# Designs tried in a protein design chat: VH-VL binders against q0atu2. Part 15

Target 1, 119 residues: q0atu2
Amino acid sequence: MLDKKARIRTSREYRNVFEKGKRLSGRFLIIYYVENALDNNRFGFITNKKIGMAVIRNRIKRQLRAIVREYQGQVKNKHDIVLVARAGIGKSSFEGMEKDYIAIMKKAGLFARNANKID

## First folded at step 1 (VH-VL)

Design d6 (framework fv_firastotug)
Fold by ESMFold2-Fast, scan of step 1:
Structure d6 (fold): chain C 119 residues (1-119), chain A 121 residues (1-121), chain B 108 residues (1-108)
Amino acid sequence: as target 1 above (119 residues)
Amino acid sequence: EVQLVESGGGLVQPGGSLRLSCAASGYSISSDYYMSWIRQAPGKGLEWLARIDYSGDTYYSTSLKSRLTISRDNSKNTLYLQLNSLRAEDTAVYYCARSYDYLTGEYFDVWGQGTLVTVSS
Amino acid sequence: DIQLTQSPSSLSASVGDRVTITCRASQSVDSSYLAWYQQKPGKAPKLLIYDASSRATGIPSRFSGSGSGTDFTLTISSLQPEDFATYYCQQYDSWPPTFGQGTKVEIK
């Protein structure tokens, strides 16, 4: 779903976001976010075993990437953002996850109307 | 018991194509692991080629990405590598290997026995 | 890409010897993001050490890893006959993962 340029790819990059970043909790999602030195945003996705079996975790991860891609144009540039799914996310609808994502991104001050769009 | 078994290697002529398979047992390749292909030319070291993660995202060596395709069939618990436009320099033993996700590290804890691909006219 | 250079490229040793293999990175690697493998002729590589110093399941205590930054070491405290093999380091700090060129441990 997301271009590889927009993905956090290594364990080192994930840990950098966890260690240096700010944290906000939503109902189904936690985000960790930090400014990067790049000209684009990068996203990471964590679905732990408390959510359920691999097929459930894989479905959630795909749905989260789809949501992130849809709202890419509204995100302020130059951030690394990691989405961590909470245990209860397996019981959420797609619409529920989407609304939670929008709410936490607005609360974080990461949504801007004129943000760049990545293919 | 966790095991990876490669197959599909053999002799191919330059410019040819070949599809390698890696059958996994004792775990699911669609679980929390990443699956990679790694090759080793005769008497040489190890070279990482491609990775597929549990959500199906694929990553390639920049020098080879135009000639390789990594894929999987979750119903068969099998990993594949498609090799195209083969050259003599592609002669190597091809291994499949699993690695942990980003939080635990990307080292290879289980390897297959390898399958030999020989590219020769 | 991070380039890993092993030294020596080969060494000769006797059973009971302490063997040290060094891996040097072209740029800093966190000490948690380096692995070591053993490969015997005709066989697949076998994971020995991960996260620079953590021994993999079933690996004898004579194998140990250490190091940080650009310099990493694999030590075999008392070489056994089954340890004659080629050893590789591998980094996973930066994508793509890369391997050292290998160190062959031969019978003296």
Scores: ipSAE 0.012, ipTM 0.601, lowest interface PAE 8.2, mean pLDDT 85

Design d7 (framework fv_firastotug)
Fold by ESMFold2-Fast, scan of step 1:
Structure d7 (fold): chain C 119 residues (1-119), chain A 121 residues (1-121), chain B 108 residues (1-108)
Amino acid sequence: as target 1 above (119 residues)
Amino acid sequence: EVQLVESGGGLVQPGGSLRLSCAASGYSISSDYYMSWIRQAPGKGLEWLARIDYSGDTYYSTSLKSRLTISRDNSKNTLYLQLNSLRAEDTAVYYCAREWYSSDYYGMDVWGQGTLVTVSS
Amino acid sequence: DIQLTQSPSSLSASVGDRVTITCRASQSVDSSYLAWYQQKPGKAPKLLIYDASSRATGIPSRFSGSGSGTDFTLTISSLQPEDFATYYCQQYDSWPPTFGQGTKVEIK
């Protein structure tokens, strides 16, 4: 999946993004994002119990990581970004999640001008 | 009340171009809505054409991509569809529609009345 | 592209009848992305059902939707005079969004 250096791992780091970052809501995803002092981006993922049972939450988490990895080259450098899955994401298709991710990242100004589009 | 009003339809000769407008009222098209264009040829079904999402990204029907451009002017709260290289088979009523999105919802919940485009010599 | 095929293409019914329309997808569709629309002559389509089974605001309880995978159904439990219309299913699970060909519900 994502390189170790590209992951937000500690509760303290997640808290920093929530407290200092900006929030943007999409259809299935909420992102919280803040500029970091590193030379790379870091991503965090939250799938809460409202989404469903552990097998569903784990599937969603794997799918979100796959989406983030695919588009990481288009993300503006030096950001910590946390993706929070909304309750209804468990009923979403992979493509639906991917489209929502692209849309919210562009709206947040986090994607380069030439970021990928789904035609 | 939320409503969409299309305009710009009419008679066009084959090979011509036309720009359709969709004026929104009661909400902002720059807010968290997707906006789409759908057409319906006389006596036929619905065909999805193009979408612009809340970030301004555009998406098109593969068969029509080269002849359509969807755009918006947030200051005028208006959606546009540019039609190019029109053919007789493009004769249809053109609708604009608002797509609601949420974690548990997908649907085109508000539609305009439609504007007729007739391509004929 | 996912093709949606509706059955029947048309039907004749009387007020009070139970009407069932089916929508079959060429590939599996996540029910979260299946919607039904009603269109009356000379009018724009109106959203009836979203998420395969959820009624849109203001839609009478006689309308219901069900299904998953490749098979979806719209049911009108007791047809009213205002229900004579064409009905369309739509999917958005796979790009591009596609509509069924429509089912015309005509007066007998």
Scores: ipSAE 0.005, ipTM 0.537, lowest interface PAE 14.2, mean pLDDT 83

Design d8 (framework fv_firastotug)
Fold by ESMFold2-Fast, scan of step 1:
Structure d8 (fold): chain C 119 residues (1-119), chain A 121 residues (1-121), chain B 108 residues (1-108)
Amino acid sequence: as target 1 above (119 residues)
Amino acid sequence: EVQLVESGGGLVQPGGSLRLSCAASGYSISSDYYMSWIRQAPGKGLEWLARIDYSGDTYYSTSLKSRLTISRDNSKNTLYLQLNSLRAEDTAVYYCARTPYEYDSGYFDYWGQGTLVTVSS
Amino acid sequence: DIQLTQSPSSLSASVGDRVTITCRASQSVDSSYLAWYQQKPGKAPKLLIYDASSRATGIPSRFSGSGSGTDFTLTISSLQPEDFATYYCQQYDSWPPTFGQGTKVEIK
């Protein structure tokens, strides 16, 4: 559950992140990210059919949104970030997805200091 | 016992190509480890080149992306680096190195002995 | 990219000396995401310290790491003959991973 202004909404905006952004892969997630001209971050989420049935994809999307929201305060401002779930994510626990998210965001230089100490 | 053994270095003409190999033993390169290539020019410091994660995704130095390809063969437990369009400035010892994924690590816990690539006419 | 600058670039020391090497980052790094390596001539680097202060397996207690933010330190409490080498810091907080230029510890 992210505020509407924190969401990437249009296919054009997603395409911009894919074409102009950087890409980093984790175990269960790929992120594409680019600086924006806004004063806030925006997030997009993609779960494809290789992950599993709609019920599994919807659960994963909800869990990823919850993770992103929980760590929103640790993300450096002015970025558009798209999370793409990898095929293996369906076998992951919530904790596994959370750890992977923290790992890739830190690797990208998008997390503020001390992200590991967030409740 | 973890060991990484590089091979494939040697003398190459400017504009040439080389494929380096890194044979891993004592663990599986596809199991919760990232594998990287790192180089060191004679008398200079260390420069990270490329990484492949356990899922097969690849990352590259932005300046070298067009001339490098990192790959692996899980059945042979071997890492590769393809070098193309080589220049004199690519002369260096090339190391393969392992990164554990535990707790979002990015340090290199084991290194191979290195293989020398000399680009000279 | 985060640039790492080591000080000093070289030093001369005697066996038994306390040696301190500093690594300064151009941008703040998480203190858990910095490593130190030892390299002897003709050899591969060897991991000494990871996560700023954790000693790697088999590394003697005379090696210690500390620091946070932009300033990190490697200390050798009592230099031994086998410790004459070049030392490198490396950050993995921000992509791509980067190394310092190295500090050469030479015999006095």
Scores: ipSAE 0.000, ipTM 0.532, lowest interface PAE 16.9, mean pLDDT 84

Design d9 (framework fv_firastotug)
Fold by ESMFold2-Fast, scan of step 1:
Structure d9 (fold): chain C 119 residues (1-119), chain A 121 residues (1-121), chain B 108 residues (1-108)
Amino acid sequence: as target 1 above (119 residues)
Amino acid sequence: EVQLVESGGGLVQPGGSLRLSCAASGYSISSDYYMSWIRQAPGKGLEWLARIDYSGDTYYSTSLKSRLTISRDNSKNTLYLQLNSLRAEDTAVYYCARDYSGFEYTPFDYWGQGTLVTVSS
Amino acid sequence: DIQLTQSPSSLSASVGDRVTITCRASQSVDSSYLAWYQQKPGKAPKLLIYDASSRATGIPSRFSGSGSGTDFTLTISSLQPEDFATYYCQQYDSWPPTFGQGTKVEIK
């Protein structure tokens, strides 16, 4: 479970990330990210109808939250990060989503260099 | 202050149709808010029916999808629910409710007073 | 769909009593995306608790929520006359959002 303070919840906060943030695309994920003035990181998640039916979108959303939770300690502090699932994510494995997340976070400079080692 | 006022309920015969309205005040139902319709049969629990999100995308209960249409008119700050092919088991109080989540799931923080739909011959 | 089962379906209590209502989910509710609502006869539901344990604005401190995964609890530490109502849990983790069947808190 992600702590309540670690979630982006309002439309205004999501729009701030989209308007002022940087964008990076992976195979299955797009991230938008911006530095915040808080003492913690916050994450948002978007899964749209192009991914598939509600049961697929809900599975993807839960899996993405689990991945973010697992690696939250390696994320550079004081960032608002929104994960947008691409249409093809519905055919991905959990491992595939995890690898894509790690790759894009490293490319963004949001992960420590030692995050390359997966246990 | 946020206020939601439903209207359009009433007595309708089986097979009939009704269009329910939900007039919002104290905020804008446009891009910053998600809106849902929820019903409650007499003496029974709550059942979610439909949602319209920030992008105008619509979501429906699988069992009722073919008989419902959710829409909005941002210029009138009003949400609508079209009910078609009504059956006796659709008799319920229909509520509109606000989701203030933007792109994330949230609970329903404000509800209207409800409008009664009675389906009977 | 995630099914929510509340226990008990009804209870009788007196002013000053500690009341607990449980909500069990058929599947794990991730991130504790669970809310509690209060509904009085003839009125719309009112949000009490969200994210399992956060009180909504203006809700008295006697209302508290707890739990995670599949088991959640609403507690009223000292029941007041205005608290006699039906209480519903609701999950918003999985689509579609679903509600428990309700728990009626009646005067003893």
Scores: ipSAE 0.013, ipTM 0.581, lowest interface PAE 8.6, mean pLDDT 84

Design e0 (framework fv_firastotug)
Fold by ESMFold2-Fast, scan of step 1:
Structure e0 (fold): chain C 119 residues (1-119), chain A 120 residues (1-120), chain B 108 residues (1-108)
Amino acid sequence: as target 1 above (119 residues)
Amino acid sequence: EVQLVESGGGLVQPGGSLRLSCAASGYSISSGYHWSWIRQAPGKGLEWLARIDWDDDKYYSTSLKSRLTISRDNSKNTLYLQLNSLRAEDTAVYYCARDYYSEGWYFDVWGQGTLVTVSS
Amino acid sequence: DIQLTQSPSSLSASVGDRVTITCRASQSVSSSYLAWYQQKPGKAPKLLIYDASSRATGIPSRFSGSGSGTDFTLTISSLQPEDFATYYCQQYGSSPYTFGQGTKVEIK
């Protein structure tokens, strides 16, 4: 789903986002985000056992990656962003997760387009 | 640089309770990471007890969850562990530690530990 | 729960020796989520290796980790005087987190 270049992969990279980043909570998601020195955005995904069994957690991770990929073009460049799934996410619909993602990204000011009007 | 300092250990009676503290410096515990308590009985190995996440979610070892409560005070930047109904087997050095990743990553920062002795 | 068994439980070695410690899991450790710690008497454990093979910051290159699935190894290529300690493996691929029983590396 996501290009390997767009993924946060190392413990050190996750640590940097948690130490230097800002936090914003949504209904089903929490994001941690920080500006990076690269030419691209990177995303990390965290699910914990409160969400449910491995099958459910794996489904959630796949769906979150799909949502992030879909809206990748709208995210302000040069950011490392970690998505943490809250316990209730396992009972949400794909649409519910998508709406929550859009809402928190807009609230964080991370979408490159802040208006839909074309002049 | 992050430092963790445990306190609250000492001699306690069987059937009593203890409340351990872990004061963090150099990092705000509400800003990220997970924070765990781990113990080590004399001459024995390490046993994970509980974790509190940056979003205040709590996780406990299955065998001990009825006797454990993990909490934090963000204003004091301090982590707590309450253990009730103490038994001789609870005698151990108790460590607090920083947990890196919400699905149970490793522990990169540890306190020096505090010794709890349950009188038998 | 995943049980971790270390071998040997203890070993005697000399400065300059190559030391290997094995950690075996009762079931497969997901994503090679396994760490190694060093503990000296009276001190807290110190992280050496994470994700089976990644060295923690500040850890000398003589320490290396390898393995996947159920079989993991910590190697010290040339033992130094400060390396006499107890070593623990820990898995974080499945909850609860579990530790091996420890391997004591002592002087001959």
Scores: ipSAE 0.007, ipTM 0.555, lowest interface PAE 11.4, mean pLDDT 83

Design e1 (framework fv_firastotug)
Fold by ESMFold2-Fast, scan of step 1:
Structure e1 (fold): chain C 119 residues (1-119), chain A 121 residues (1-121), chain B 108 residues (1-108)
Amino acid sequence: as target 1 above (119 residues)
Amino acid sequence: EVQLVESGGGLVQPGGSLRLSCAASGYSISSGYHWSWIRQAPGKGLEWLARIDWDDDKYYSTSLKSRLTISRDNSKNTLYLQLNSLRAEDTAVYYCARGSYEYFDTGFDYWGQGTLVTVSS
Amino acid sequence: DIQLTQSPSSLSASVGDRVTITCRASQSVSSSYLAWYQQKPGKAPKLLIYDASSRATGIPSRFSGSGSGTDFTLTISSLQPEDFATYYCQQYGSSPYTFGQGTKVEIK
């Protein structure tokens, strides 16, 4: 999983990102993001019951963490980023979620200019 | 920005039923926030009654659960509270309130002005 | 249910005084999910503090909150004329949500 250092945990930290951060919507994901005063990135994940039953929500949360972990080396340092799953994500494939994540991170300017997945 | 206006209060008879409305403006009630009803009897403190979430999950006060129904109409951007089997101790100002952040359990940052309900014969 | 007890139930103070109000929970409040509100006669409550210690938007720096577990405190470092009001704590760490009984801050 992501190291404790790379996770947003407290309600206060999530609220800081929601209140002061920028918001971008993708097809299946919304991201909220703000530059932090730390030397590392931190990620948070929100899934709600509109997505589906607990089995579906837990699967999606696991898949989103895996996607974030796979691409964490491409993310510009010093950001707090919260991923909020949209209701339609329950019908998405893993590849669909991955594609949406890459697109929205590039649009936000959070990936390197020519960012690609590391082989 | 966000405004909540309660209505449906007034004088009601013991044993009757009450339906309160809370019209929201400036924000959609179906977007990320939770919404609650809270009451305050004359000269007394605050009592939380019920909550409805962005995903239609509902939560109720343990002591009042059998008499309360919380609901909403997204097309009217309005919240409702129904209270049955009214008693004198239900006399109170009834507030609706919005949770202060999306997707989390929170306190309440926006409150309506309240509507007075008096239960008397 | 978690019961919240505020101390004192009322106090008299002068402008410039440091005022401290305590909220004690019958059980540990998860995640320090505790808020403080100010209420003036005839008005709805106003959120002051959330998550035990975070100041709500627009709230003056003289208001501060602290605590965790079962013991929480609201402090007003230098009381102003507009601060005479009733103050409530509220937990949202578990359902049902509960409020303290209130603390009335009166002019001395």
Scores: ipSAE 0.006, ipTM 0.575, lowest interface PAE 10.5, mean pLDDT 86

Design e2 (framework fv_firastotug)
Fold by ESMFold2-Fast, scan of step 1:
Structure e2 (fold): chain C 119 residues (1-119), chain A 121 residues (1-121), chain B 108 residues (1-108)
Amino acid sequence: as target 1 above (119 residues)
Amino acid sequence: EVQLVESGGGLVQPGGSLRLSCAASGYSISSGYHWSWIRQAPGKGLEWLARIDWDDDKYYSTSLKSRLTISRDNSKNTLYLQLNSLRAEDTAVYYCARESYWDSSGYFDYWGQGTLVTVSS
Amino acid sequence: DIQLTQSPSSLSASVGDRVTITCRASQSVSSSYLAWYQQKPGKAPKLLIYDASSRATGIPSRFSGSGSGTDFTLTISSLQPEDFATYYCQQYGSSPYTFGQGTKVEIK
């Protein structure tokens, strides 16, 4: 589970990432990201109604949080990062989402080239 | 056939307000696309104003966010831009445009014809 | 905000000329998320190029885009009469989206 300190929680914080951040699109994910002043990373998650019913959106959100948690040690510190799920994500596998996340984070320069799960 | 038709422009006094509409046809605005409003003052360049995601998240130009509100009505397949506290420098043609979501993101593949807003005393 | 500066601001050219317009960003544009538009007087902009180098559907092959990072280029290999217009670059690598100031391509 991501700690409260690692979550973007307020509308103001989300707005800051969208207004000042960079954007990068993957196959199933879009990320928006900006450097913060906090000495830790924070993550936000957006799963919208186009993905499917609440049960599907909640599953996707849980899976994305699990992926982010597994790789949080590979992410450059001091960033606020918002993950937006694209419409097609509901038909992807967990492995597909994980692969897309790693690829997009590496392209953004936020992730080590040799990113691996941290035990 | 994808069409965007803006309306609601016209003459407004300084300090006044106006609501612009953008009616979409040939597709649903709830179908995974994002929408922006972009303006162009006479003889000047393009300026991005606001974006609304298909899930209703909203983003604004930092200089204008206190005076603009973007919204939508999925049942009418229509986007809106509310302009408040209008100034002479807000005189411009206002466009709505669709962001390509599936093939790419953030570029505008379909534009409306634009609607002129004139702010004058 | 990423500021985009186009060069030149205007140019005069003849039919058949190769025209090159550059767009320079104040910061690196992520993933080459840069588009080019053509605008004629009284008309809405028309998408020409997206993702720096991908030509939009229906756009003639004489239009091409290239570049990455902070430096991007639009090239018209052999200017046609219908190509006299104003051209704009736009980045979508970060929010807010920003446009260059425009380059006017005029008849010589």
Scores: ipSAE 0.000, ipTM 0.523, lowest interface PAE 13.0, mean pLDDT 83

Design e3 (framework fv_firastotug)
Fold by ESMFold2-Fast, scan of step 1:
Structure e3 (fold): chain C 119 residues (1-119), chain A 121 residues (1-121), chain B 108 residues (1-108)
Amino acid sequence: as target 1 above (119 residues)
Amino acid sequence: EVQLVESGGGLVQPGGSLRLSCAASGYSISSGYHWSWIRQAPGKGLEWLARIDWDDDKYYSTSLKSRLTISRDNSKNTLYLQLNSLRAEDTAVYYCARTYEDFYSGAFDIWGQGTLVTVSS
Amino acid sequence: DIQLTQSPSSLSASVGDRVTITCRASQSVSSSYLAWYQQKPGKAPKLLIYDASSRATGIPSRFSGSGSGTDFTLTISSLQPEDFATYYCQQYGSSPYTFGQGTKVEIK
C-alpha cells in the first residue's frame, strides 16, 4: 500500500496534473506528470469503465499500485504522477504492465539512470 | 455502444432563451469522461461552448460565459445547455460530444447527430 | 484565445494522391493537445487523430498526424473516394478550446 502522503487524493489535485503536466503514452498506460512543491512524490491512478467491469478495474488498480510501490525509490523526487490505464490493459499480464511502466518512466526521464527493482 | 441524442432545437425568437438536452445511453455520464457542447453555424466552422466533467466541474467559452449554463441530471443520464439573450448569430447546429480516452482530454470521440437552432423573428 | 489557421482552405486531388493539410497556432499548443476531424455534409465530425499523432480507433492507417508547438500536419498517404470531406484541427492545450476554419478536400 502506498503511504498517504504519496497519493494524489482530490479531484483538484488530479486536475492540476492534467492541466499543467506533460503527457506520455505507452502500450497499456498513459502518464501525466508535473513537478510539485512538496518534498516527496505523489501518485494517482485512473481506471475508466472502458477497461471492463468493476472487478477488473479494481484488480488493475491494485496491480498498478503494487508496481508503483516497488519502483518508488527510482523516481526523481518532487513529482505528481497520474497513471491512466488504457482500454487494452485488461488483456495484459502483471509483467506486461510492469514493463510498460518502466519504459514510460524512463522515456519521461523520471527514473534514475541506474534504475533497479526495489523490494 | 455509447450514443448521444440532442433535442430542443427549432425556431426561437431573438432575446429569448434556448434549452437543449443531450440524452446519453450506454454509459453513465456521472461515472467518467467529460461532456461538451459544440455548435456550427450553417456553412461555417466549429465553435466549442462548454464542458461539464463527471464530477460536475464546469468550463465555458470566454465570449459566451455570461449567457451559458451547462448542467446535467444524473437520474435521467442527460446533459443540458441553456443559452440566454439569443441573437441571430446563435443560429447553428448544436452538438453534444464526449471527450476521448480518459478522465482528462479535449478531443471528442463520440458526437450526437446535432439539433438545428434557428434564431429568427 | 489560441487561433488555428489551416492551409490550404481547399484543394482538389486525385485518388491515390498524398494530401497534406497544415494547422498553424497563434500560440504554442501545450502538450501537443491537438486533434483532427473529418466532417461530411450533414454529419457530425469524426475524430481521426488526437494528441497530434495518435490515430483514433478504427481510423485507416493512411491517416497520420505530426507536429508540435505551433505547426501541425495531417497527411492522407493515398487518397480514397470516401475521403471527400472537410477536415478540421482543434486544440485543447488551453481554454477555450478552438478549431481551425477547415480544409475542403475534393476528389477528382
Scores: ipSAE 0.006, ipTM 0.545, lowest interface PAE 11.1, mean pLDDT 84

Design e4 (framework fv_firastotug)
Fold by ESMFold2-Fast, scan of step 1:
Structure e4 (fold): chain C 119 residues (1-119), chain A 121 residues (1-121), chain B 108 residues (1-108)
Amino acid sequence: as target 1 above (119 residues)
Amino acid sequence: EVQLVESGGGLVQPGGSLRLSCAASGYSISSGYHWSWIRQAPGKGLEWLARIDWDDDKYYSTSLKSRLTISRDNSKNTLYLQLNSLRAEDTAVYYCARVSEYYYDTAMDVWGQGTLVTVSS
Amino acid sequence: DIQLTQSPSSLSASVGDRVTITCRASQSVSSSYLAWYQQKPGKAPKLLIYDASSRATGIPSRFSGSGSGTDFTLTISSLQPEDFATYYCQQYGSSPYTFGQGTKVEIK
């Protein structure tokens, strides 16, 4: 569960990230990101109907939150980041989504190049 | 503030083709929204024609798919609809509209004023 | 394709009346992805309700939506002079997206 403080909650906050932020696409994920004036990072999650039925979309949203939570310490501070799931994500494994997230975050310059899960 | 302005309508001959434009202002068309074209024949109801997503994925009306092409030019912040093999039944007001993907808004929340297309000899 | 049928096709009502418009789908609308629009003559449609029951920004509380599956309803609890218009339902649960034929709400 991400802390309420670490979540993008309002439509205005989502609009700000989409309109002013940078966009970067991975295989299963797209991120939009912009520097904020707060003391912490905030994350938003979008799972659209192209992914599949509500049960599948809800599962993917929970899995993405778990991935973000696991790697939150590796993310450069003071950013609003929105993760948008692409249509093909429903066929991905948890590990596949995790790898895509790490790759995108590294490419965006928001993540350490050798960020890995602790053994 | 986001505004959409359609253009390219007018009188067109049967069998010809038409290219409509939808200029967006106050917002970038590539930034996380989807965009649709809808038409309405005089005195009749609304008919959905095509949708282009922010990631360039495209969807078309089943009955019109062979005659329609939806596209966009991000540098001009403009959407396009190409309609070929025009018939009298294509006479309608053509609207472009925005559908929002973030925070789960998927209905069409912003509409242009429409452009009238008349197909006759 | 999902066909949407609205009932009634037209109705006459007075200011203060409760107005109910029904939208029936030929097959189940996924995730209740159904919207209602208001259109006045010579104007573009205006979004009222999305996801079957969520009111769009700036829409008065007298407008409400309900339903799931194949049966959806738009209710105006106390009709105002500015509410005389044509109303359309629209599904976006599957492509191609489709509209109902419209319901004209006229002054009695």
Scores: ipSAE 0.006, ipTM 0.587, lowest interface PAE 9.9, mean pLDDT 84

